# Ledger of designs, part 49: VH-VL binders against q9h9l3

Target 1, 176 residues: q9h9l3
Amino acid sequence: PRKMVAIDCEMVGTGPKGHVSSLARCSIVNYNGDVLYDEYILPPCHIVDYRTRWSGIRKQHMVNATPFKIARGQILKILTGKIVVGHAIHNDFKALQYFHPKSLTRDTSHIPPLNRKADCPENATMSLKHLTKKLLNRDIQVGKSGHSSVEDAQATMELYKLVEVEWEEHLARNPP

## First folded at step 3 (VH-VL)

Design b21 (framework fv_nivolumab)
Fold by OpenDDE, second read of step 4:
Structure b21 (fold): chain C 176 residues (1-176), chain A 124 residues (1-124), chain B 107 residues (1-107)
Amino acid sequence: as target 1 above (176 residues)
Amino acid sequence: QVQLVESGGGVVQPGRSLRLDCKASGFTFSDYGMHWVRQAPGKGLEWVAVISYDGSNKYYADSVKGRFTISRDNSKNTLFLQMNSLRAEDTAVYYCAKEDYYDSSGYLRYFDYWGQGTLVTVSS
Amino acid sequence: EIVLTQSPATLSLSPGERATLSCRASQSVDSYLAWYQQKPGQAPRLLIYDASNRATGIPARFSGSGSGTDFTLTISSLEPEDFAVYYCQQYDNWPLTFGQGTKVEIK
């Protein structure tokens, strides 16, 4: 069996109007929720909007942040060959400028059995916060201090575990 | 500057079909879920449908399910709404709307940008 | 579906006065609540998201508060351009739903 990790990234706004989402923090946890990686990351472009309320990122976090190119190398080394679990994970991969194999990717925002278990429409994407509350009875992303990417990654992994058996069977019968 | 421009509205008879287009510009279209929201004359707003960023996932309001189809062409930055079996109660201004997000898990289904709308009138 | 009920239906005020608009949800929507302004012949404009965050370019006189089931939009001092219809919208669960709207009209 392949090793499984969960990833969650926080982004800040770059570009002229801050509309470009750039990686500013990345957290990776293993199957048990242990932190394998958790670093602040310095975007290559000037940060226009820290999006602190959501990202939790502040200027002080960028002082000793790991340059993007270095961080990217570290992260890719961890992800290579593993099943990667995330929520709306295409955004994480985009921010990383990296494409993980589809067959090794698990997106908890696109797992109908998970939505069904939460009494949500199977063909709609739900937020990580909503699913975590409904299925794990846990509050995440609380307050105005921003998200914890470690907490979010752990929640994502735990959510996936709820449907892991049936979903892996489904994927085996219907490979992406 | 973000722009959404709807087109395709007009007057049609009940039971007929119509397709609406929404041309997007000023943002990375393929990164965002897109929605249709309609407003009957003199009435409030009603959510109609959503399509995910890559078109792989769709969801509809019960009032249009089975009759309307939302789709998109990211290479053309265009959102579509195919409306079949139109009814009088489908008469409305139809808006395309862009949803917002802040991070990988933070898709927010409020609409930071709207088109100007296109009027669909279903009448005998 | 989650039903949003706005009150009052119509609010008649003069420029310079304070406007208070209410939005009640049939069940908790946490902070997943947005407010929009719509003027005649125009598309809705986002005012507030996540219950209390002012959207880009929105004047400071607009503020949102509340969580769970009860939400309020406040306009501290009405400007002539603020007379319009205001809608709340929840994005906690599907289907997305709007309130029926509150019309703020000039007295």
Scores: ipSAE 0.270, ipTM 0.780, lowest interface PAE 2.3, mean pLDDT 92
Fold by ESMFold2-Fast, scan of step 3:
Structure b21 (fold): chain C 176 residues (1-176), chain A 124 residues (1-124), chain B 107 residues (1-107)
Amino acid sequence: as target 1 above (176 residues)
Amino acid sequence: QVQLVESGGGVVQPGRSLRLDCKASGFTFSDYGMHWVRQAPGKGLEWVAVISYDGSNKYYADSVKGRFTISRDNSKNTLFLQMNSLRAEDTAVYYCAKEDYYDSSGYLRYFDYWGQGTLVTVSS
Amino acid sequence: EIVLTQSPATLSLSPGERATLSCRASQSVDSYLAWYQQKPGQAPRLLIYDASNRATGIPARFSGSGSGTDFTLTISSLEPEDFAVYYCQQYDNWPLTFGQGTKVEIK
């Protein structure tokens, strides 16, 4: 039985015209949905676009934010050796500048049984908001003030738990 | 600036094949799902196919399923549509379209950028 | 599949007038609805997403409203460049579907 966590990150725009996505918040929850980590993170580069509508990040959150290098070290210590669940998790790992083994990665945007339970085509990628509404009857990412990465990580873990037995059996028979 | 440029359209006989290309620039192509949307002359828009950011997931409209194949090459920032067994009713301008996403958890299937379109005419 | 019905099919107005365009879904799409503008010989341009949010660079005269099955696109005061065909699109469920379009033409 490996330990399992779920992660969700928020990114802001840095670089020319804010085209680069830089980590600005990370939330990690355990199997039961308890928060293991939740910090605002200060990018090493100047923030050009806070992307507040989606990220929920505002200038005020950066005042006492943990510097990227320190936050990255803390986060990687939590993720190492665990099964990490996320939605479109490649974006989170990219923002963390981190490689996590494929065998220990679970991406709820690419699990056909989840889509089937949601009455959606198995090979189409569905958003976290759609899957959470259809399968958990819960509205997340509500309003124009931005998303909660804690809420998103908790929803992601709950979604994975709906197909965990079936999907782990599939992966055991068909290793990635 | 974001640009999507389609190519490969032309006149083709029924039952033949044609491949469309869409070259992307101005954004990180490998981070986004991509779509094909078509429009018959004088008619409305019809969604055709989607491919996920990494190419692992693909889905098609029932009208083209089994005949069309969507693919991508992230190293070349290029999206493809292989069209086989073409029919007169496939005659349309084909648009390459980019979906949006808010963060690592959100995919949004509205199209924030479109290519100029490429005309495919299937006639005998 | 979810069917989107747009009305009216054609709207003939003069510059400065208010345009109100409707889109009705055959079943609820919550707020997962976008609006596009298309001019002759051009690709569609995103105007509104999530029913009421203006896309980047879209003038304030464009506004969207509605949820569930009934949606409205409003242009508060038509400019000459606004005479075009407008499409709604739902992204609540697969396959993605568009309305048949409303043509806004000069009177």
Scores: ipSAE 0.446, ipTM 0.811, lowest interface PAE 3.7, mean pLDDT 90

Design b22 (framework fv_nivolumab)
Fold by ESMFold2-Fast, scan of step 3:
Parts: sequence; C-alpha cells; structure tokens
Structure b22 (fold): chain C 176 residues (1-176), chain A 124 residues (1-124), chain B 107 residues (1-107)
Amino acid sequence: as target 1 above (176 residues)
Amino acid sequence: QVQLVESGGGVVQPGRSLRLDCKASGFTFSDYGMHWVRQAPGKGLEWVAVISYDGSNKYYADSVKGRFTISRDNSKNTLFLQMNSLRAEDTAVYYCAKESYYDSSGYLRYFDYWGQGTLVTVSS
Amino acid sequence: EIVLTQSPATLSLSPGERATLSCRASQSVDSYLAWYQQKPGQAPRLLIYDASNRATGIPARFSGSGSGTDFTLTISSLEPEDFAVYYCQQYDNWPLTFGQGTKVEIK
C-alpha cells in the first residue's frame, strides 16, 4: 500500500498589498503523527504581511530560514508517490508551486462523510479547527500568536483516519 | 487594485428567473471562496450562498435553497447566481463578496472586499 | 443557526464622544467575529476581523474585543465620517450570520 502523509503549510503575504501567498513554513507528519519535516522557509520575494495571527511567522523566523528552492526539493522528495492529506490542500500545493496527482490527494475540507460525522452540511467547507473540536474533542489553533503547522498536520491526519475506509472505497468506485 | 463588479439586476415579476454576474479582478480569483450577500431595502445583511475556490462545494441559506444556484467560471474570473422562482421577499441589493484568506491552518470567511451591489426588485 | 443580537439598535452621540457597540451570539463563535461599517448607498466596509484585529487602512480609533458570545466594537472618539450603521458577522459555523445592525447617528 502507498504510504500516507499529512501536510500543513504556513504562508505569508508577498506581492502587491501582500495578496500573494508565499510559503514560510511547512510541516509533514506520517500516518501515526510523527514529524517527518518541519522548517521555516524563506520566500524569494519581499514579505509585505507576515499574517502572524494565523501563520505564527515573525521576522525572527526568517533570519536563518531554509531558502525556498532547497526546502521545496526536500518537501517534494517526501510527498512524491505518497497519498498526501491536507485541509484546503490546494493552497499548500500552490505555495509549493507543485502539482500532486488528484488520485493521491485527500482534502479534509472536501470530504462529505467527514462533515456528516461533525453534524455539518456535507456540501459546505468547514474549518480544520471546527472539525477537530467536533470530531476529536480537541482545541487547536488556540490563542492569537499564530498556528502550529505541526499541530494542524497531526489533526488533519487524525480527521482523515475517521473516514479513511469509507472514503477510499468511494474513491475506488468514483476515481477523480 | 481588487475589484468586484456585479451585474444582471433589474425588475422582474414573481415566479420568474434572473442571473447575476460578478466579475473579479486584481487577485487570483481561483484561490478564493466567493459569497453572495443580500440586503433588502432598509434592512440588514443576509448571507445567501458560498462556492469553494474550485467550484466543488456549494452551500445556501435555507431561504434560497432549491431556488438559487451559485456557480463560477475561473477561466473568466466570474461568479454567478442563478435565481429561480423569485419571490417578493427576494427583493434586495445583492453583493458579491470575497473571502479574506484561506489556507490549511485556518478558514477565514470574513469579507475583505465587496462589490458595489446590484438591485433586484421582484414586483408586479 | 447562530443568532447575533446587536445593542443598542440606535446610538445618538456627538462628535468626539466614545461609542460602544455590543454583539452577543446565541452560542460560542470563539473569536470568529467581524465588524463592518455601512454608509447609505454603499457596500459594507470591513473594520475588524477575528474579534480584535483591525483591517488594513482602518483608523486606530476603532477597536474590537471579546470572545465566545460577548463582543464589543469601540470607537474611541467619533469623527463625522463614523456616523453609519455597524454590523457584526460570525464565521464560526454555517450559515454565516449577521447581527441586525446598530445605527450610530448624530444627536
């Protein structure tokens, strides 16, 4: 069976008015929640908005951060050929400037059975924080100093495991 | 400069249909969820519908479910609202609204940019 | 559906006075609460997001506070352009909901 990992990235704002999301941290965990990768990453462009409330990124984290090109190479070596789980994962892949096959991608923000278990509308996109509280009885992204991408990746993997059997059967019958 | 421009509003009789368009510019449209919010004359704001960045997920307020359909065309940077079986209580200014920021660590469904609005009047 | 109740419905104040606007949720929305300003004939304008964070370009006289079910928008010293209707909005759960609005009018 293919190995499965979960990913969560933190992005900062670059470009005009900080509207472009550039990778500034990436965390990857394995099926059991063990950390495989966790690095601060230096964007190639000037950071206009650190988005610290969500990203947890501060200027100090950029001083010795891994350059984008190096970090991207390391991350892609971990992701390639694996089933990759994330929440709103298209944002992570865009920030990585990476295409991951849809057949190997699992997005916990777009899994109707997961929303059903949380007593949420199955066609609406729910936040990672909400699903984690409802289904795992755990508060993540606590406080105003930014999120932990490690914590988010771990929660995302645990959420996926709640629907893994049902969803993998669905995907086998309805390939993307 | 971020802009959202609604069009398609007008006067229509009850039971008929109308389609609203919202043309987006100044940001990567395909990266953001988009919403419709309406406001009846002299009343407050009412959320109507949402569509995910890729169009795969849609959700509606109970008052419009089964009658309204939200859709988007990312190649044209355009959001749509197809309104069927219109009722007098659907009379409102309809605003196109952009989600501020969404990534894997959070979902931020507050609206950093709004269109100017387009008036829909349902009357005889 | 989460109901947001704003109070008072109308605040009649003079320029230079402090305005304090309340928004109470029927259940906890954590900190997923935004405030908007709307002037006649205009679209709403974002003031505060995540209960206490000021949006880009919003003057320092605007501040937000609160968490859970009880939220406050404060305008420390009203300027003439601040007389408007103010709405709170929760984005913790579906459907997204707005308060009924508080009108800040000249005395």
Scores: ipSAE 0.063, ipTM 0.663, lowest interface PAE 5.0, mean pLDDT 89

Design b23 (framework fv_nivolumab)
Fold by ESMFold2-Fast, scan of step 3:
Structure b23 (fold): chain C 176 residues (1-176), chain A 124 residues (1-124), chain B 107 residues (1-107)
Amino acid sequence: as target 1 above (176 residues)
Amino acid sequence: QVQLVESGGGVVQPGRSLRLDCKASGFTFSDYGMHWVRQAPGKGLEWVAVISYDGSNKYYADSVKGRFTISRDNSKNTLFLQMNSLRAEDTAVYYCAKEGYYDSSGYLRWFDYWGQGTLVTVSS
Amino acid sequence: EIVLTQSPATLSLSPGERATLSCRASQSVDSYLAWYQQKPGQAPRLLIYDASNRATGIPARFSGSGSGTDFTLTISSLEPEDFAVYYCQQYDNWPLTFGQGTKVEIK
């Protein structure tokens, strides 16, 4: 009976040589793919590298962005108590400075049956783009202008739905 | 500054074992997948093994599968390669390599930093 | 596995000349291709990732282009320090694979 959402975050580089990943956008969708949250987020530290090719973040997006502390509070209210689906989701949680229980976390980069359906090695980590193309016959993250975190969150939820019954059964018998 | 320092290489007879270590510094080790890549003397680069950021996923080249084991200790910023049943064709410089990764939507497995390499010679 | 074929095997040029290196994949790797430079006795150094993005600290004379199966690394004007072996690498599918290398040497 738990509610399920999917999340995707975009990070920019802060700190020395832009080596620190700081949250700059977050999108959350519900089970049906409807957007629950989508905001640009202003990091508390100076942005050294916008990583625009992947993040889609440009300086203009920071002008009216929600400050990190406020955005974090809003996001955590949506995630708390829900099953949260993401791809390489540890990066999202790290950027949010948030711990989400493993029992309520679903990472589509670490689901062996999903890789098997895509004709990929079960123990290798595959990109969201690759899994989405193989399993949903859909191209995401096209072009060089950056990714849409909404598109990525929606694709991630759809990928999880392909293995939801099988994986929930596995987790019930093999609790994390 | 990002540094990867390999150790543990040496001369060993066929059928023996060696463990390679790779000590990382200058980045958050626990955020990145790590790889081993080798290069036989005078030859090109050959990918050997990968381990995910948390150690839960591992994958190997067919040539080493069943003989080599990749592992990591995130508390010590150290990557390991346990090499068993060594063969003459395993003779190579072994490099530790860090994944480049830009977004949470996927992993991008170019290698932005490499160690200096450690030579493993398998001979009698 | 995806096979990467680099050409030419050896490229003999003088400083100031343009170098053009080719990498061809046995199947599409989209834009998931990187280029590395390796000098004798040294570890490889990342030059280009995602086919066309220059890595941090890499001089503007290095550029990458291409998508799918046909990729090019260009050095617009060779400097003495550019004489090295260059490798392409795909990360579209497992196992990760490298080309056999192109040696850029002084003529």
Scores: ipSAE 0.101, ipTM 0.686, lowest interface PAE 4.7, mean pLDDT 89

Design b24 (framework fv_nivolumab)
Fold by OpenDDE, second read of step 4:
Parts: C-alpha cells; sequence; structure tokens
Structure b24 (fold): chain C 176 residues (1-176), chain A 124 residues (1-124), chain B 107 residues (1-107)
C-alpha cells in the first residue's frame, strides 16, 4: 500500500480587498504524526490581511518565509505518489494551485463512517475541531492566536486512522 | 459585492409543489456551502437545508425531510429548493444564505450573507 | 437538537442606553454561536460570529461574549437604527438552530 501523509494549510488575504486566499503556511505529517514539512510561505502578492485570528500568521513570519514557487515545488515533491489526507482538502489544493489525483485523496470532511462514529449526520459536513473533540477528546484551534497547521494535520491523520480500514475497503469497491 | 436573489415564491395549495431559485453573485459560488432558512409570518428563523460546495452532501431539518430537495448548479451560480407535498406550516419567507468561511480546513455554518427572501404561502 | 433560549423576550430602552441580550444553549456549543439583527421587512444581518468576532462593517458598539452555554450580545450605546429583533444561532451541531429572538424596542 501507498504511504499516507496529512496536509493542512494556512492562508492570508491578498488582492485589492484581501479576499484572495494565498498560501502562507503549509504543514505535512506522516502516518505517525511526524512533521515532514512545516514552512511559512511568502505569497507572490502583497498581503492585505494576515487573518491572524484564524491563520496564526503574523507579519514577522513572512520576513524569512519561503517564496511560494519554491515552497510549492517542495510540497509537491512530498505529495507525489502519496495518499494525501486532509480536511476539506480542496481548499488546501486550491491554495497550492495543485490538484492531487482523486483516487489518492482522502477528505475527512467527506467520510460518512467518520461522522457516524462521532454521532453526527453522515451526509453533513463537520468541522475538524468538532470531530477531533468528539472522537479524540482533544481540543484544537483553541485561543485567539490562530490555528496550528501542524496540530490540524496531525488531528486529521488521527481521525482518518479511526476509519481507515473501513473506508479503504469502501473505496476499493467504489473507486472515485 | 455579494448578492443573493431568491425567486419562485407564491401562493400554492396544500399538497402541491414549488421550486425556489437563488442566484448568487459577487463571490466564488462553488467554494461555499449554501443553506435555506425560512421564517413564518411573525415568527423566528428556522434552518431548512444545506448543500455542500460541490453538491455531494445534503442535510435537512426533520420538518422538511423527505419532502424538500436542495440542489445547486455551480455553472449557473444557482441554488435550488424543490418543495413537494407542501403544508400550511411551510408558509414562510424563504432565505438563501451563504455559509461562512475562513482560511483553514473548515467551513463555519453561520450565515454572512442572506438574500432578500421569497414568500411562500400554502393555503387552501 | 440544541435549544437556544434568548432573554429577555422584549427589551425596552432609550437611545444612548446600554443593551444586554442573553442567549442560553441547552448544551455546550463551544464558541460556535452567531448573532443576527433583523429589521421589519428585511433579511437578517450577521453581527457576531464565533461568539465574539464582529462581522465586517459592524459598528464597534456591538460586542459578543461567552462560551459553552451562556452568551451575551451587548450594544454599548443604542442608536436609533439598532431597534430591531436579535437572534442567536448555534452551528456546533446539526440541526442548526436559532433562538426565539429578542426584540429591542424604543421605550
Amino acid sequence: as target 1 above (176 residues)
Amino acid sequence: QVQLVESGGGVVQPGRSLRLDCKASGFTFSDYGMHWVRQAPGKGLEWVAVISYDGSNKYYADSVKGRFTISRDNSKNTLFLQMNSLRAEDTAVYYCAKEGYYDSSAYLRYFDYWGQGTLVTVSS
Amino acid sequence: EIVLTQSPATLSLSPGERATLSCRASQSVDSYLAWYQQKPGQAPRLLIYDASNRATGIPARFSGSGSGTDFTLTISSLEPEDFAVYYCQQYDNWPLTFGQGTKVEIK
């Protein structure tokens, strides 16, 4: 079987009104939760809104941040050929301007057995924070200092591991 | 500027069907979950249904489950609510509402933008 | 479902006065609580999200506080345009639910 990694990204606002979401941090962990990648990333455009309360990104983090093009290359190198696990992962891929093969993607926000296990409606989208609390009895994204993409990536991987066997069997019978 | 415009409301008899449309503009429609929320005359707000950004997930309030169907056409930036087997208690102003979002792997299920609403009256 | 109970049902105040509105949840909703303002004949408008974050364009006189089961919306000094109905809404779990509303009216 292919190796699995989990990814989580933080974005800042760029463009005239800061409505464009640009990658500012990316964290990747392996199956065991070990950090494979964790870098601040410098967007190609001027940052208008750091969105600090959610992103955790501050101006000082951008001083030595990795330019986007370089970071993207590094990240894609890690993801290539892997099963990539994320929560609402389409947002991460969008920020990366990259699309991973669907057959190698696992989105914990779209796994009905995971919701069932958490006593949530199977066809509803639940937040990473909620699922993590329900299934792992762990609080993430606490405080006002912003999210930790490492913490979120680790939580995502742990959640997936709870339903991995069942879901992989399902996907084998029902390829995307 | 974000804009949501509902249409399709009107007067209908019990047991009949009606379809509501919501045309969205001013944001990337396909990136957000969309909701319907209704308000009976002189009453409070009641959540009705949600559809995920790509239409793959749908969830309904118990009061409308089995009768209402939420759908969307991202190519047309339009949200739909097919209402079947309408009842008098379905009489309400129906709002389409945009799901909130922030720059992490999460959608926030508060509503940062609402349409003006469309009135549905179910009466014999 | 999670029941949100707002109090008081009606709050009669004069312009310039402080308004304090309460929203109590039947179970913890963490900080997944929003506040809306609705004027007659208009759609609701988002005021506060995540219990204490002011939405874009919302005046500083509006503030939200609380976590778990008890939440408060405060209007530090009422303006004439602030007389309306206010709703709280939880988005911690399905189904999404609203409070029954508090009407802030002119004394």
Scores: ipSAE 0.238, ipTM 0.755, lowest interface PAE 2.5, mean pLDDT 92
Fold by ESMFold2-Fast, scan of step 3:
Structure b24 (fold): chain C 176 residues (1-176), chain A 124 residues (1-124), chain B 107 residues (1-107)
Amino acid sequence: as target 1 above (176 residues)
Amino acid sequence: QVQLVESGGGVVQPGRSLRLDCKASGFTFSDYGMHWVRQAPGKGLEWVAVISYDGSNKYYADSVKGRFTISRDNSKNTLFLQMNSLRAEDTAVYYCAKEGYYDSSAYLRYFDYWGQGTLVTVSS
Amino acid sequence: EIVLTQSPATLSLSPGERATLSCRASQSVDSYLAWYQQKPGQAPRLLIYDASNRATGIPARFSGSGSGTDFTLTISSLEPEDFAVYYCQQYDNWPLTFGQGTKVEIK
């Protein structure tokens, strides 16, 4: 029922020496953690570095992957008008070439009460893996075969729920 | 090609201030967190400070908290370190360093590129 | 803070020999560990990230392994340019910390 979704994207390296981050997978889950979208996405440029350790992307995943322009349209239809939760979400929006309203954006890497609950410095950016282990007692992003963007999006939504009431009240009093 | 160039180092007396600059080129500066790492003469590496991609979040090593301020100007591709109340133990080569690429909601805080360093000597 | 202990402090070897460098963490850093090479008067250079991934442009003779608290950097056959100081770094938790370094020197 809540018009709130969580997103996580995987990026591969394109451009000179793989220094440009291009979208290669996107997962979106609803408030309850149910998958609304999960597709491999074909970048318009040649992939120089799959960044497989982090992205989980391999050449096989690019076979029949959704072209970037089509995937972007599908994703933006899901995100528009909703509160979008993510971790380091500016990178996901950059890869999507999309600007989501700041008032509807929730970045779990920049929520001081969440760090406080994890007994971490309030203004230090903590990894999703660290916060999930400390607060949910769950290990994510395990192994060396790459991360699951579905798992990351689900964990991100669960983390946000721990501070949702407090943080929404803070934002109402201190609009971004 | 990616380049980071530090400047502003020099000899200063204890209790004085100094500002270090780091000019970045060859990558989209505004997309990455940036760090300062120092190395005392003949010693190992010590992490000093971090600033997020947009400048909204900053964090410091306990040894410099309250004395050093990290900042950035994304329009000029420049990272700064304002060092106040300098002590003899702050004597070091100061490097600016770039975070790795972000992926899967992870901040990759290994340093894929470093500047050549600028020497700060605090001496009376 | 997480303490990284490197061993040995110094390795004296000849070109062509295998070098094995250890880094031990005071608590688990999972795979969030990087290795750097530093030559006199120069900035550190990234060799390995996430324990075992070779950085772009790094020769195949360099390899990293390990997870949790025990990590190893291996140079399969030393070249003259490999004689340097090597540092490990964890990025699992704040503050970011480095090992004290291992010096690989010519015998």
Scores: ipSAE 0.433, ipTM 0.816, lowest interface PAE 3.3, mean pLDDT 90

Design b25 (framework fv_nivolumab)
Fold by ESMFold2-Fast, scan of step 3:
Structure b25 (fold): chain C 176 residues (1-176), chain A 124 residues (1-124), chain B 107 residues (1-107)
Amino acid sequence: as target 1 above (176 residues)
Amino acid sequence: QVQLVESGGGVVQPGRSLRLDCKASGFTFSDYGMHWVRQAPGKGLEWVAVISYDGSNKYYADSVKGRFTISRDNSKNTLFLQMNSLRAEDTAVYYCAKEGYYDSSGYFRYFDYWGQGTLVTVSS
Amino acid sequence: EIVLTQSPATLSLSPGERATLSCRASQSVDSYLAWYQQKPGQAPRLLIYDASNRATGIPARFSGSGSGTDFTLTISSLEPEDFAVYYCQQYDNWPLTFGQGTKVEIK
């Protein structure tokens, strides 16, 4: 069986008006929730908006942060060939400038059985915070000082485990 | 600057069809969920439909389920609403609305930008 | 569906006065609540999101507070351009819903 990891990235705003999302932190956990990778990452472009309310990134985190090119190489070595779980994972892959095969990608924002267990419409995407509260009875992303990508990656893996058997069987019958 | 421009509104008879377009610029269209919100003359706001960033997930208000279809073309930065079997109660200004900033951990379904709206009048 | 009830329906005030607008949810929406301003013939404009965060470009006189079921939008000192209709919106669960609106009008 392929190994499974969960990923969560934090992005800051670069480019005109801070509209470009650039990678500034990445956390990867294994199946049991143990941290495999957690680094602050220095974007190659000037940071216009730290988006601290969501990202938790501040100027001090950029001091001695790993340059993007180096961090990307490290991250891709961990992800390649594994089943990668994330929430709205498209955004993480875009920030990494990386393609991961759909057959090995699990997006907890797009799993109908998970929404069903949370008493939410199957085709509507729900936030990680909402699903975690409904299904795990746990509050994440508390306060206004930014999110912990480690906490988010761990919660994402736990959410996937709730539907893993059912969803893997579904994917085997209905390849993406 | 972020801009959303609706088009396709007009006067149409009950039972007919109409398609609305919303052209987006000033942000990475393919990164955000998009919504349609309507407002009947002299009334409040009513949420109509949502489509995910990649077009794979769609959801509708009960009042339009089975009649309206939301779609998008990310290569053209355009959002669509196909309205079939139109009824008098569908008469409203239709707004294209963009979801707020979100990352891998959240979807923030407040609307940070709106189009100026396009009027649809369903009248015999 | 989650019903949002705004009060009062109409608030008649003079420039310089404080405006306090209420939005009550039929069930908890945590902090997933936004406030919009709409003037006649115009699209709504985002004022507040996540109950208390002011949107970019919105003047400091606008503030939001509350969590759970009770929310308040406050305009500390009304300017002439603030006379408009205000809507609250929840995004805790589907379908997304709006309050019926509060009209802030000049006396």
Scores: ipSAE 0.336, ipTM 0.771, lowest interface PAE 4.2, mean pLDDT 90

Design b26 (framework fv_nivolumab)
Fold by ESMFold2-Fast, scan of step 3:
Structure b26 (fold): chain C 176 residues (1-176), chain A 124 residues (1-124), chain B 107 residues (1-107)
Amino acid sequence: as target 1 above (176 residues)
Amino acid sequence: QVQLVESGGGVVQPGRSLRLDCKASGFTFSDYGMHWVRQAPGKGLEWVAVISYDGSNKYYADSVKGRFTISRDNSKNTLFLQMNSLRAEDTAVYYCAKEGYYDSSGYLSYFDYWGQGTLVTVSS
Amino acid sequence: EIVLTQSPATLSLSPGERATLSCRASQSVDSYLAWYQQKPGQAPRLLIYDASNRATGIPARFSGSGSGTDFTLTISSLEPEDFAVYYCQQYDNWPLTFGQGTKVEIK
């Protein structure tokens, strides 16, 4: 079978009013939840808003952060040719300035059977925090210190594993 | 700056159709889910519909299911609400609303920005 | 659907006083609750999300607390511009629902 990884990125605000999302941290875990990559990443643009409540990023994290160009190369080497699982993963790929093949992408915010198991409308988009609480009985993204992209990537992989067999069969019959 | 500008409201007879537009600027429209929320004159807020960032997921309040259709055109930064078979109880100011900022958790369905609203009056 | 009940319906207070607004959910919404302020003729404005986090640009006098079914919005010292209608909203489950509103008015 193809290798599978889960990714989660943290973004900071750049550009006018901090409304542009720029990559500031990326975590990648394997199928078993082991960390393959976890680095703070220095955006090439001026950071207007650290979005610390969500991102967990502070100015001190930028001091030894890997420059975007270098980090991007490292990340893409890990993702290429693999099934990549994420939640609202298009945001992660956009921050990476990367297009991953649809056939190898699994977005846990757009899997109807997963929502069904959580007793949520199949076609509504649910947050990672909500799905993790409903299906894994686990609280993630707790407190005021920001999210852990490692924790989020691990939760995302575990959520996908709940529907993996059913969803891979669906995709085989209905290729994207 | 973030701006959402609704248009298309007006007076319409029961059973007719109307389309509302919401033009977005100041953020990357294609990255966020969008909602319609309405408010009848002198009453509170009522959620109407949602559409995901790419238009693939849509969900509606029971009061409008089968009559209203939400859609978006990301190339034009525009959100739409097609309202068919309008009833007197659909009379309201209609707001478009943007989902909160994305982080690893995805979108949260609280509304960090709202449009000014457009009034729809369904009257014979 | 999850019903949100706000109390009181109306708070009559003077500038400088503390305002405490309640929002109760018919079932647990965990911390997936937001508060909005609406002035006459204007769109709602986000104040608080995730029960206790102030939105960008919202003054420190606004604070939110609570989890599960019982939530509170507190305005520590009312300014003239704070006299408005306040709505709570849950986003724990679909459909999204709002409370009926609490009007904070001048005595």
Scores: ipSAE 0.096, ipTM 0.701, lowest interface PAE 5.8, mean pLDDT 89

